# VHH binders against PRELI domain-containing protein 2 (PRELID2): the designs that were tried, part 33

Target 1, 189 residues: PRELI domain-containing protein 2 (PRELID2), of Homo sapiens (Human) (q8n945)
Amino acid sequence: MGVSVDVHQVYKYPFEQVVASFLRKYPNPMDKNVISVKIMEEKRDESTGVIYRKRIAICQNVVPEILRKSLSTLVILCWKKVSILKVPNIQLEEESWLNPRERNMAIRSHCLTWTQYASMKEESVFRESMENPNWTEFIQRGRISITGVGFLNCVLETFASTFLRQGAQKGIRIMEMLLKEQCGAPLAE
Key: E = the ipSAE of ESMFold2; O = the ipSAE of OpenDDE; V2 = 0.75 times the mean of E and O plus 0.25 times the DockQ between their complexes.

## First folded at step 17 (VHH; framework vhh_ozoralizumab_d1)

Design Z8 (from W3 with S31D; at its last look DockQ between E and O 0.93; V2 from the best seeds 0.00; counts 0 for: unsure alone 62.3 < 65)
Fold by OpenDDE, look of step 17:
Structure Z8 (fold): chain B 189 residues (1-189), chain A 128 residues (1-128)
Amino acid sequence: as target 1 above (189 residues)
Amino acid sequence: EVQLVESGGGLVQPGGSLRLSCAASGFTFSDWNMYWVRQAPGKGLEWVSEISYSGSSTKYPDSVKGRFTISRDNAKNTLYLQMNSLRPEDTAVYYCARETPEYWFALYEGKEPTWDERGQGTLVTVSS
């Protein structure tokens, strides 16, 4: 079963400023869970001007210990001895496509950890707002799919939903803070 | 769960008018940009109109510009498409769709967008 959370946010800042803040988002003291970020690949399409970037982020495992233990036990019962849930850190891969000409950016991220029994994916887009060319709209879809859990499915779905929602909100708050610090007050309507 | 239910389709003569409605539920309607898309027989999905979350801004392709008007009532969670001066080539199933990242990724990947968050559609037939 899978849980999906969708978010739409409007940043009252120009696209270029929002993108710049996003690219500087991690590592950030505001989010101590992100330990490191490494650029694995970067290329630019000369014809379109699109910039592709692949990054790997190391993040602290924030899954509660009780849940980790319970899930680990379940995984052990269902899939043999898997200790992946006990890892202190998780790895996230992020791919981004930035089109400065069209003033939009698409970001896709997924967890490289826990792929055997859970899938976590996020797709996000920054684009120039239809409401105001000096504003930037942000759309995000987070999805978690969990495999092999029967009786705890409801609990896990609730947790997954909350996790995605809180993560999205945290990300938005960080962006707002960064934008305010870097660019000042948001642009008026 | 996101639900979109289109209505208002039917048979109309060339030059006629129809008004489509889309009832939205399962999400905060006023927070999302909305779209109308259509699929003619034997053709792919075509973007027909876009409206901002507040309703203050709209976009149209040249194929329907000046003839179609997208609007919304956020208090009623309803999207509308007023179609005037209908032509036979406007014959299609019309879908109400919410904005998703899929559209943008499709563009980057050189794929046709699927508008994965859309209703079941309503058939519009323009014929003499």
Scores: ipSAE 0.835, ipTM 0.937, lowest interface PAE 0.5, mean pLDDT 90
Fold by ESMFold2, look of step 17:
Structure Z8 (fold): chain B 189 residues (1-189), chain A 128 residues (1-128)
Amino acid sequence: as target 1 above (189 residues)
Amino acid sequence: EVQLVESGGGLVQPGGSLRLSCAASGFTFSDWNMYWVRQAPGKGLEWVSEISYSGSSTKYPDSVKGRFTISRDNAKNTLYLQMNSLRPEDTAVYYCARETPEYWFALYEGKEPTWDERGQGTLVTVSS
């Protein structure tokens, strides 16, 4: 049911630096595509130190632009047949758990827009590396399932798979660049 | 597509040894931390070992520490569990599993992990 893309990456930087860089990267109110971010819930467990946060982000919908640039006739037909893809804004729900004591962080998000036609989820985890406490392991799973477009579901899911993988690779490149510029050379064994 | 195939289970007397293998395919095995988990008859899944992606770090619960040894051969995409000094309470179906985000969300939500990327298992029976 849908398409999944899984990633594992080791950042050779301590957990605190990686999380600080990640929090500067997304979501960022200076990003031109982010209209607003609202904290809906925040809980602090003083016994464990875990910080839970739920946020709602409203972003400009760039999906029609991405689909419109496809040269595939079937993708163009999907775009024209699914009018809900033309909504001006997208709502995303994000939940995060940050555990400073155990040095891990879990973040998941899903799209609140288009739920009749698609399920879009992303799960990410940062954790202190088992191999070196000065390194951080990152795992991510992106999943898209499209059910409401009829015979074109397979075409859109195939496009979504490529999009998820390319997005994950770009995110890793941005993180490595930001860490090098902000924190210097990666730590070695 | 992730595939994990366990082998090497069987019937063994208390005090005996077995070596389990897990053949991995459908992903870059050397990138991922791996687990062995077991399920005794009528019970839930229990973690029994963890090994880091390169194999340089391992972890065990007290129940098996000193008796079980996890290892991996990244050139052959294979995970191993050497089980020594086996006891009747080690009787279980043994599964290899890949680390996924599901484990972490289950932990934070106070739920038991489902170990959603594991193989079909191999049965180990320890009895007289």
Scores: ipSAE 0.685, ipTM 0.871, lowest interface PAE 1.1, mean pLDDT 82
ESMFold2 (binder alone), look of step 17: mean pLDDT 77; pTM 0.781

